# VH-VL binders against Cytochrome c oxidase assembly factor 8 (COA8): the designs that were tried, part 176

Target 1, 167 residues: Cytochrome c oxidase assembly factor 8 (COA8), of Homo sapiens (Human) (q96il0)
Amino acid sequence: APERGAERRDTAPSGVSRFCPPRKSCHDWIGPPDKYSNLRPVHFYIPENESPLEQKLRKLRQETQEWNQQFWANQNLTFSKEKEEFIHSRLKTKGLGLRTESGQKATLNAEEMADFYKEFLSKNFQKHMYYNRDWYKRNFAITFFMGKVALERIWNKLKQKQKKRSN

## First folded at step 15 (VH-VL)

Design oe20 (from od2 with light chain S96T; framework fv_pabinafusp)
Fold by ESMFold2-Fast, scan of step 15:
Structure oe20 (fold): chain C 167 residues (1-167), chain A 124 residues (1-124), chain B 112 residues (1-112)
Amino acid sequence: as target 1 above (167 residues)
Amino acid sequence: EVQLVQSGAEVKKPGESLKISCKGSGYRFTEYWLGWVRQMPGKGLEWMGDIYPEDSDTTYSEKFKVQVTISADKSISTAYLQWSSLKASDTAMYYCARQGWHYDESGPWGFDYWGQGTLVTVSS
Amino acid sequence: DIVMTQTPLSLSVTPGQPASISCRSSQSLLHSDEKTYLHWYLQKPGQSPQLLIYKVSNRFSGVPDRFSGSGSGTDFTLKISRVEAEDVGVYYCSQTEHIPYTFGQGTKVEIK
């Protein structure tokens, strides 16, 4: 069996490297949090004899994951941008520096930030409502197909064992 | 890729106990029957029995029912074939094999993937 | 028990020529699901058996189209249209219709 040391390649701009499960894993695997969405991706195991129903469920879950990652990456980026702008604006108004004596970025206290959070949530109300609606629709569909796959698996196991025990 | 890897060759004396293993990978181990097949030196193939790892349900050939025990540990995707007391007549190559089935098929196909075999030699 | 009988026991073939192996079961292998549980395996020298044909006529993954299976009830045939050097080994028919599963005695195929 041939074996050699690992290859190292930096093709990513900046941030965490992509993490993949072992090639022959028999289970779904959960990766590290994404830099922008802060959500952990799931890498789905593809069984050798994947049924059309199992494939449909897997693709639906993958598509939902991609949609969710994209939504939160965009939302978090927008939030971070507007938060930094708000903090810098308020610190300039107070005549304060942007960093502490220890070199850390200066921040506002909880009371000062409460107004920002309140405005951000109010401004994004409709966007969050549409996200919640789509999220429930997607999860209802996933739950429905999970149920169908479970019934299919039970039926197939029963048929397989019945054949083995037949005379 | 579906793969079955068996334990290494064994040389034993009559009366000794032995347990050999078969580790599955690349598929859902608990969803397939795993069979054991004996091949005496220079002879053909004999089905000994099989196990369904999900619940350790076993089926034996009547000829082998008293001679061996088949078991599985689904947490490590491994099946076992065990003798409490070996005889010289147990000298043979032992294969594990997965009994295949397909989504749109009824019943199992046959033995679609086989381990490399474990040679067991029992001599005084 | 279902007894599987193969003929011939040995076959010597010139490369490129066809080969045919017969298998007879002591009772019908037709299941109530209308499938016939008759399979063919090849064991190359020093190697594990490998599945060639399952359920009479279905070629397993990676098996060349020069291999074909046919038959019904109790009489089955494996045909190799053009035998190649890599086809040398012992061929077994097998049934999984009735416990205990059984194999034929084997047919040894050699190149002249």
Scores: ipSAE 0.012, ipTM 0.552, lowest interface PAE 8.7, mean pLDDT 83

Design oe21 (from od2 with light chain S96A; framework fv_pabinafusp)
Fold by ESMFold2-Fast, scan of step 15:
Structure oe21 (fold): chain C 167 residues (1-167), chain A 124 residues (1-124), chain B 112 residues (1-112)
Amino acid sequence: as target 1 above (167 residues)
Amino acid sequence: EVQLVQSGAEVKKPGESLKISCKGSGYRFTEYWLGWVRQMPGKGLEWMGDIYPEDSDTTYSEKFKVQVTISADKSISTAYLQWSSLKASDTAMYYCARQGWHYDESGPWGFDYWGQGTLVTVSS
Amino acid sequence: DIVMTQTPLSLSVTPGQPASISCRSSQSLLHSDEKTYLHWYLQKPGQSPQLLIYKVSNRFSGVPDRFSGSGSGTDFTLKISRVEAEDVGVYYCSQAEHIPYTFGQGTKVEIK
């Protein structure tokens, strides 16, 4: 593999969408929304002189992105499945067909769907609480390491400048 | 990929002003000293000076201190070399180059990446 | 200013043969951090200079292992164990110990 700035990176493993940033990217690159999670993946730029601490931060952010993508992909699929089952059940109870005259899926009015949303949120309350807890925990860790990286960069700049000026 | 891209060739008359540029990409521009090196036609290399873009701290070769001004705009990752009044003796190729370093190295390791050069021709 | 003197000024080498370039500084290049700030650059015809060897003996990224640097104090040597066609150009030693940074006159290496 060439050493040029177009170093190959995948932000997602097999089973989820992958994307490649522009060849000469020197910043984090944001891709299109994932089909399942509906979140935009981020490809993290790797600096030429990346320190072990910067690598740790980058890997933590990549792992957090994977975790977040997986959670929302699963949640969205569960929501869609249960929503469709609810709609089918209610339409059948009303004696209505599953599709409109145009062939589109038949829908319920806002008041009827409000019942589904309320029950879905209630049923998944615990799951969302644990997601929020883990999300904050992960972001706290990321913020902590961002601070450590910032301090390291300041010290490296001072050392580089000091050695230059000593000449 | 670390790149330094310089402005295009210039043809000027004595007494004219000139400002040439060097844009860095693929690295953290503010963390590296960026130097300017002159090469007169058929001659060797002469270090003119350099700048630390984070605070625009400059160091000049005494020979060039009064002849040129080195500056940088860190918001666009660009360094500049400027003359207020060109002389025929300023005819040369001008290179910008980054002074390399790494967190685990003791001290800088010289000019590791160079721009393509800007040819400046000053003739009457 | 520190004066850098290279010998020879020109060298014609048969492909596959070794080449050696000497560089002498007018004063010691040893810094207080115990590092010696002596670097070697190559300028191929029509191209910008490129870093070959930094701090006396360290090969820069991508530089073939046939290039080696050695020396201490005021006397330094760049060696090419087997010269190839792609090695033609002008070689410069440079000191970065004292301001102003200075370069040698250059050694032109050609293939015979």
Scores: ipSAE 0.043, ipTM 0.596, lowest interface PAE 6.3, mean pLDDT 84

Design oe22 (from od2 with light chain S94M S96G; framework fv_pabinafusp)
Fold by ESMFold2-Fast, scan of step 15:
Structure oe22 (fold): chain C 167 residues (1-167), chain A 124 residues (1-124), chain B 112 residues (1-112)
Amino acid sequence: as target 1 above (167 residues)
Amino acid sequence: EVQLVQSGAEVKKPGESLKISCKGSGYRFTEYWLGWVRQMPGKGLEWMGDIYPEDSDTTYSEKFKVQVTISADKSISTAYLQWSSLKASDTAMYYCARQGWHYDESGPWGFDYWGQGTLVTVSS
Amino acid sequence: DIVMTQTPLSLSVTPGQPASISCRSSQSLLHSDEKTYLHWYLQKPGQSPQLLIYKVSNRFSGVPDRFSGSGSGTDFTLKISRVEAEDVGVYYCMQGEHIPYTFGQGTKVEIK
């Protein structure tokens, strides 16, 4: 019978989630979207015959995932915090309460919110540019090591078959 | 954990066909040779042949080459041993076993993990 | 085909005493890669074979240190320094040097 894994929804301060894969999995396991980053974490399968090169690739992919999760968790939290501060400030300036007569949360019109989005994008322009640059650098490195691992696997297959058929 | 799980015991009559299975789990199934070993009642072990599941490349002992067919379905991590026409002399315990290896040549290259065995009884 | 010959065919041992099993091959098992592909297996009653020693002298994971292998060329030995009740079963040597792989006849180890 198939083994069962349990999901664990514990988050680190940076918004990184923890999850528990199936005990008998020989493939990578994908979890639910993280509460803060909204990205699905991947638990990487560690094969018993993992070479140093394969380990280096796996660790690079794990580190890149952590970096990516942390970036978006922080960015989303910053966005939400600044959005709430902007809305509260503007409502106070207009002499309005935080709730409508019907008890619903008071909101700003689309034109007013456009000002916030413009400000947020402008303020974070350089940060997003550096993120994109680093993301491409990391993906290039991952692709490079994936190629090296593929060649190593071909070589190992040839060595194994040669040993079996020598003589 | 590496595990090989074989299909259940079979009772057959001479002339019938049979296909038994061995499902691997806990490792990269396509990267290891998987062998079949026969043990006749009260006797020792005989290597029959093996398969490399990635490309279904096979090797056979000459004794078994015409008696059986070894195959694999890598999509479900399962290897098979098949007879077109069973004989009473095929009555035996059949084991599947993984040939262990390691990228740095430190591995066993022998059969490191074995299935529980499938007992095949052929009688009239 | 390489013929593997084991001696003795059966061995009865008092618990805690040593045991020694010999395996002789009809041809050298030294491969061109300078490794010797001789392996030892234990089959306990009613169970599947399990790997004990690979490539002459290397203990497989989980195998107690009381098991040791030695030898070269065509003459190999498996030693158990102090036999325990759980060591009862049939021991097989196997050569992985040439296809077809071949096993010895087996040595049955029992407790007196």
Scores: ipSAE 0.484, ipTM 0.733, lowest interface PAE 2.0, mean pLDDT 87

Design oe23 (from od2 with light chain K55E; framework fv_pabinafusp)
Fold by ESMFold2-Fast, scan of step 15:
Structure oe23 (fold): chain C 167 residues (1-167), chain A 124 residues (1-124), chain B 112 residues (1-112)
Amino acid sequence: as target 1 above (167 residues)
Amino acid sequence: EVQLVQSGAEVKKPGESLKISCKGSGYRFTEYWLGWVRQMPGKGLEWMGDIYPEDSDTTYSEKFKVQVTISADKSISTAYLQWSSLKASDTAMYYCARQGWHYDESGPWGFDYWGQGTLVTVSS
Amino acid sequence: DIVMTQTPLSLSVTPGQPASISCRSSQSLLHSDEKTYLHWYLQKPGQSPQLLIYEVSNRFSGVPDRFSGSGSGTDFTLKISRVEAEDVGVYYCSQSEHIPYTFGQGTKVEIK
């Protein structure tokens, strides 16, 4: 459940702000969308009695999140850059300026932009296919280790109850 | 940071009911046994019983089994100690404490973190 | 029930000098997992008990290295190599080998 102060901003020595989970939280926390990837980062809770298996799962999830964030930050940047270049090129061929009389950025109509979207998707088709394949593999591995961690937790619970009830 | 916060001091008359609380934070509440320990004025420590919050499994000291009820609400990470009818002899400081354990062993079963205590005074 | 007996019940120590507290259990605290479930707690005046040593000899997080535990079977010792003003309070040994968990009577440590 979200608590007041769920998002805490700490200022690093460089002056940039960081998202931090609440101090009393013992759960994973979801932050605001990243400026570049537009994905919400997860800050993982590290339990005090974290097993090697739990640590392996957490590191796998952290690494997968970083991979995912990097992919979409790069993809969004590429998309924005190529979109602006396409618009600029088309406006130049029509003899139009980059801004409207009102000072807004000049845009192309939906039909003209459809050509760009089709070209962009076609150009990046293989890249997105490999991303989806790797995303699937990573999530399969995460699910597998989540299952192993769940079994370990059941085993630990049974050991503790056995000790407490042992004569 | 692991923390156990107990409810405030209580002043009661014999025959009254009472329920005191202990809220855990900074750890996975359902993965640790939580115990209750009594300390009568000027005396030592007595273990009363404990609860495993995930399934509310309880264990009691035989002397306290009929005197008190231990319960927990895992949705708010809170455990409770309850009396149906208080006696003057129930006047004491009551502590809640978490039982520590490590993933590669059976225990240690020691009380690693303690609440600040709830003073219960029962007098006529 | 396992009875825990502490000796001495009170101890006055000059600052910087060592202190030693003994604890005896009425039966062995060795579990089948080869662990001995004997623990030491300190209750400072007006405060909650705090864990010092768990399973005979392991210092709990944040506990100064001047505290050490030793022993086996039924005889255990807590040693403070150099007592400081912060160490004043009542020390309890406890067993968690068998239900009901039990505590010693307590040893009050004071500064001379």
Scores: ipSAE 0.484, ipTM 0.761, lowest interface PAE 2.0, mean pLDDT 86

Design oe24 (from od2 with light chain K55Y; framework fv_pabinafusp)
Fold by ESMFold2-Fast, scan of step 15:
Structure oe24 (fold): chain C 167 residues (1-167), chain A 124 residues (1-124), chain B 112 residues (1-112)
Amino acid sequence: as target 1 above (167 residues)
Amino acid sequence: EVQLVQSGAEVKKPGESLKISCKGSGYRFTEYWLGWVRQMPGKGLEWMGDIYPEDSDTTYSEKFKVQVTISADKSISTAYLQWSSLKASDTAMYYCARQGWHYDESGPWGFDYWGQGTLVTVSS
Amino acid sequence: DIVMTQTPLSLSVTPGQPASISCRSSQSLLHSDEKTYLHWYLQKPGQSPQLLIYYVSNRFSGVPDRFSGSGSGTDFTLKISRVEAEDVGVYYCSQSEHIPYTFGQGTKVEIK
């Protein structure tokens, strides 16, 4: 019987946490999922002709990524810890050991786990609300600067073409 | 690191067609004009033309305008120089070079990075 | 077309001695943006050209302090304060003020 409402856990990469872009890289690189947050980090390419505006956008994106990594790493650790404590407590209340006769981990059914998920969400409601507010603020700032960078690139293209046309 | 890597040497007969390539890496390919420069054996440098890869806008030297076609495929950061019908006088080293530019300047300046060159020999 | 004329066409220098190359353009290379579109390239034997100096006097990345450029309008000079063995090659001045972009005929620098 499948456990409804349970989160599927992606397979963690074996052993390696360090990621380096290829030496010929000229764009952002997406790494393997972080072992704690399960989010894929982006390693930002820094162009040699990076404008102050482009640098500000990159810094905002880097800072937002680190903030997200930190938030979800902490949240996942808290979730895993409380989930194990809940399962342990419920199995003890039922008079069952942590493993079945066959040596497999004893689990709770979907109905029992629903209680945990409901409690966890309720307990973390305010924390998630603050996360969402900060997320929207960060995304608004990033979108704003992405727009400014796009306009700057159009202007730079026009300047270069005008120089060619003046010949 | 900015690099321009060109295709290998070519040996052709007069009348044959040819397309040589120049692949850019280590920079935003679409943001810089990419030029082609010819060097005849034992001679100096001649500018042939440039392409802006984002929209394939081209500028040619009048001497080369009908002789060659410059094109680019921005999806693979590669520019091309093409002849429909080669002549013995096309025997030369062909360089691709990026035209330098800075965000607070009015436009592009000189060729700041160069490919290793493609030797084209047209004989017999 | 803007014609670029270099003098001398060849130059032999004793190691550690200075070298000077002149470049003249057939018309002014000063743009309305107050920049002068005169650049210097070095082609070492068997190698691609490389940028030495752009906008008359600005050294490109990695170019040693012994190289300096000067000039205005139509007259320009490239100076090497102390020529080293690695400096041998053909030096070209070039303009990018007007299409077609043009190069000088080149100055060959050799060590005695």
Scores: ipSAE 0.514, ipTM 0.775, lowest interface PAE 1.9, mean pLDDT 86

Design oe25 (from od2 with light chain H31D; framework fv_pabinafusp)
Fold by ESMFold2-Fast, scan of step 15:
Structure oe25 (fold): chain C 167 residues (1-167), chain A 124 residues (1-124), chain B 112 residues (1-112)
Amino acid sequence: as target 1 above (167 residues)
Amino acid sequence: EVQLVQSGAEVKKPGESLKISCKGSGYRFTEYWLGWVRQMPGKGLEWMGDIYPEDSDTTYSEKFKVQVTISADKSISTAYLQWSSLKASDTAMYYCARQGWHYDESGPWGFDYWGQGTLVTVSS
Amino acid sequence: DIVMTQTPLSLSVTPGQPASISCRSSQSLLDSDEKTYLHWYLQKPGQSPQLLIYKVSNRFSGVPDRFSGSGSGTDFTLKISRVEAEDVGVYYCSQSEHIPYTFGQGTKVEIK
């Protein structure tokens, strides 16, 4: 069976950005920040004799990364969209144009933007609370399986040593 | 991709010392036994010994135990085969090879990947 | 030391015809894990040895289906169902059940 598959669909914000780590690497690699989430993706090394437990840990980490990147990509896009809509609405209410005399986008001062930030945080409070709970649950599961994989690697070392010693 | 890359050919005189290398890549170097196999010109294969790089534990063929030293530097994924004093009878091709194993097996089972070989010629 | 004996030492085969190589060990290669530690290697002219079959009958990654291994205890066979030009080289059986690991003397396969 091939150890490497390249059939991953990279679709932002719902997918993980594709990047190419150095060839022949035997460890995880970190890529550039994703366009939408601003988070750096990790490319996970798949060993030749990956155990079911190692595969479970890797898939859990990959799924958590995808979930995390998708959450922040969506959140950042929603924030930017709603911020722009709020600014345009307030400028219309004040009878002001969308651009300054210098040709820059018209903006509101910090005091005027306070209403938007307050509303956005309030509106998204439950969403962020659920994100935090899921984040902790996922990291707890990852840590648990990391411990199991570490124990499995110790066991494999002992087996290899025992086989040589017995012969 | 699993690869073992060995150092280049050597031409030496009897009595000289020599250390040849084998660098592993594309796998977790410390998790596999790495062996050395000699092939004299026009002859078959002879296992010399092997090393487990994580702790430099070694196993030798009795024939080679006093002739050579096997060592490894896990920080650079490299194993070594060394002679303190070469003899003309050491003229041979020297291969390094990784011993395969699987997570659901009791231990290593044979040489799954081989280096390209290092030709050592010892003559006056 | 376990002695590995191969027969024949040389084999000349017409392309597309089958070939068979025998290997006999001086002691049983059956381990306590109920696996037999007998392996087959091919060394093509000017190249490093490469693994063909491990633990009697398991084809290594990338090895064509035309190669098969069989046997038990002390008597083993490597079969090539249809020999191709690329199969020319020296075939070695080897045991890794007992230290020191040992190889057979080799069987040279060439095309007629």
Scores: ipSAE 0.483, ipTM 0.758, lowest interface PAE 2.0, mean pLDDT 86

Design oe26 (from od2 with light chain H31Y; framework fv_pabinafusp)
Fold by ESMFold2-Fast, scan of step 15:
Structure oe26 (fold): chain C 167 residues (1-167), chain A 124 residues (1-124), chain B 112 residues (1-112)
Amino acid sequence: as target 1 above (167 residues)
Amino acid sequence: EVQLVQSGAEVKKPGESLKISCKGSGYRFTEYWLGWVRQMPGKGLEWMGDIYPEDSDTTYSEKFKVQVTISADKSISTAYLQWSSLKASDTAMYYCARQGWHYDESGPWGFDYWGQGTLVTVSS
Amino acid sequence: DIVMTQTPLSLSVTPGQPASISCRSSQSLLYSDEKTYLHWYLQKPGQSPQLLIYKVSNRFSGVPDRFSGSGSGTDFTLKISRVEAEDVGVYYCSQSEHIPYTFGQGTKVEIK
């Protein structure tokens, strides 16, 4: 399967991107960034001789990816919504409309936006701490199972090869 | 899906060299022994030898040890069967086949997936 | 080398009737892991061989349950309980207990 196909993407007439892995892919494939989470999804290849341990690792990685995508999609939507509300509130306080006299979107200066970023971070500090904790826990579990799968593969290779070397 | 795809038919003259290929897909190529089996016209199956692609460890049938060389390029999941000098007696169908195994089984299963075969005709 | 001998070399079967093929090895195929490395392959006309039964009695994935293998030591049997038209071809027994791996001479199964 050509890796170059995964780099290229088609967009729908409406501007919506579409990614489809090659039909005969034998490896994991990376998609384009998700509109909401801004993270690239991984499409996992499932080998025919997948062991229960390999299946557990794959499902753990898939579940972690879904959890990560959902967290950042929600966080980015919340950030965007609260940022817009903050800007509108501050412009109203200053007696300004949502548009400048030239018809462009009215904006706040960097110093004013710094207030929003500080408030948002403080408000979401515990949420981000819990995310980081769970992220580390998930990656520790994935690393642990990757190690177990690697040992299983070595053992199976040795067992399979040993029969061949019996003269 | 597991597939082994072999190179196309060859028509050669005695004394010529030849290298045919077998490309594996749909599985971890380096984790399985890959064997070569000859079938002479109208005859049965003969195991020639096999290779473990991870370290290119090879095993040959004594009958074929001097006649052919088995090799593999794990970077492209491809195994090869090569003759330095073909003979008319090399005219045959050549199959590649994967030696199967499973996580819950003791030892290999024999040849679980086979290529479509490469017909080699040596004449004149 | 271990010699594999099949009987019969050819048989004609009426559709729906049972068929039986025997395979005898010149040495025991029982390995130190207590497994017996005897396998059965089918080669349909114009096609590559395909695995039917591995290690005496285990059906390979996708193989219909009308195929069964049995035996021990040096004597083995492949049985087809109800032969279908798609079962026509040459059947080979094979051992992978000892290098070199060897095949039986083949049994041609035809429909009457």
Scores: ipSAE 0.011, ipTM 0.568, lowest interface PAE 9.2, mean pLDDT 83

Design oe27 (from od2 with light chain K35N; framework fv_pabinafusp)
Fold by ESMFold2-Fast, scan of step 15:
Structure oe27 (fold): chain C 167 residues (1-167), chain A 124 residues (1-124), chain B 112 residues (1-112)
Amino acid sequence: as target 1 above (167 residues)
Amino acid sequence: EVQLVQSGAEVKKPGESLKISCKGSGYRFTEYWLGWVRQMPGKGLEWMGDIYPEDSDTTYSEKFKVQVTISADKSISTAYLQWSSLKASDTAMYYCARQGWHYDESGPWGFDYWGQGTLVTVSS
Amino acid sequence: DIVMTQTPLSLSVTPGQPASISCRSSQSLLHSDENTYLHWYLQKPGQSPQLLIYKVSNRFSGVPDRFSGSGSGTDFTLKISRVEAEDVGVYYCSQSEHIPYTFGQGTKVEIK
């Protein structure tokens, strides 16, 4: 089942990033990583004959994607901000400039950065635990409805074939 | 949108083989029966048979069962109509059409979307 | 095989006037699921057929409400309340109750 094709058409002329699947696609489409969350967005294909159960599954998946995107966008922004603040404060206490003589951003060595990472993870531990709990809860619900949709599709196939077999 | 695109017109001699195609797009190809309908020049419509692409289950009109073979390749959403040996009497327009259904219905309904047709001319 | 018979075979209509096409099947089209598998198609000149009405009376997506289907058992009618120029073509009734699926011989609708 081929899923080959170009996957970069997500910046509108107005400068707004937009996810656009091919005109005739009958598959869910995966876009490039979001600039803030670094997660690939999925555009969900809406079939012409979408049942209420299929719609419920699709909306649940869309809501879960949006929740996931917002969580990681916020987390990455917080991480970047606090990382820059940490580097700035440590360079200031050492009497060093923010740029090297080559013009690149001055950085701390791996041992010094390890302190930041440990502190960041420690203070965000509870936030990540609640994220994981909600992630599992959402994925259990998605899996459950995927099962229901699969059974509905089997039933629809059976109804179509039974009509032909009876005659 | 739902679309069925058929292969181009064919001009053949009696005894030659032929395989024409119908490519579906804009819907889940494997979930719908896809039928073939013949229309002889100046005449009405004749159902030839259809295929369920998920498992390649076929149903034929007895008139056409020995004349043609219907097949499908679900990996490329394409159905085929094939003759091993054409006759002049096979000269006709051939349409593919999707048999519609809805989750809210007990059974399928008529052919809701049709291809543009493939004209087959067989002459010596 | 179920034989589908249409009357009339040709019809000339003044624009804005109603038109009626009858279809008779050689046996009942009522299925045990209580659906009647009788459908109406329109083939405009030089075009593929298109579905108008399925299962006797249900209008297909995009079909104007001036088209209506009725009937039961073996006798069916397609009505166009006000014929427009774009309604010109050949109308076919069809059954999908029994294999082989069959079509009527067609009714050609023209504008006077």
Scores: ipSAE 0.509, ipTM 0.766, lowest interface PAE 2.0, mean pLDDT 86

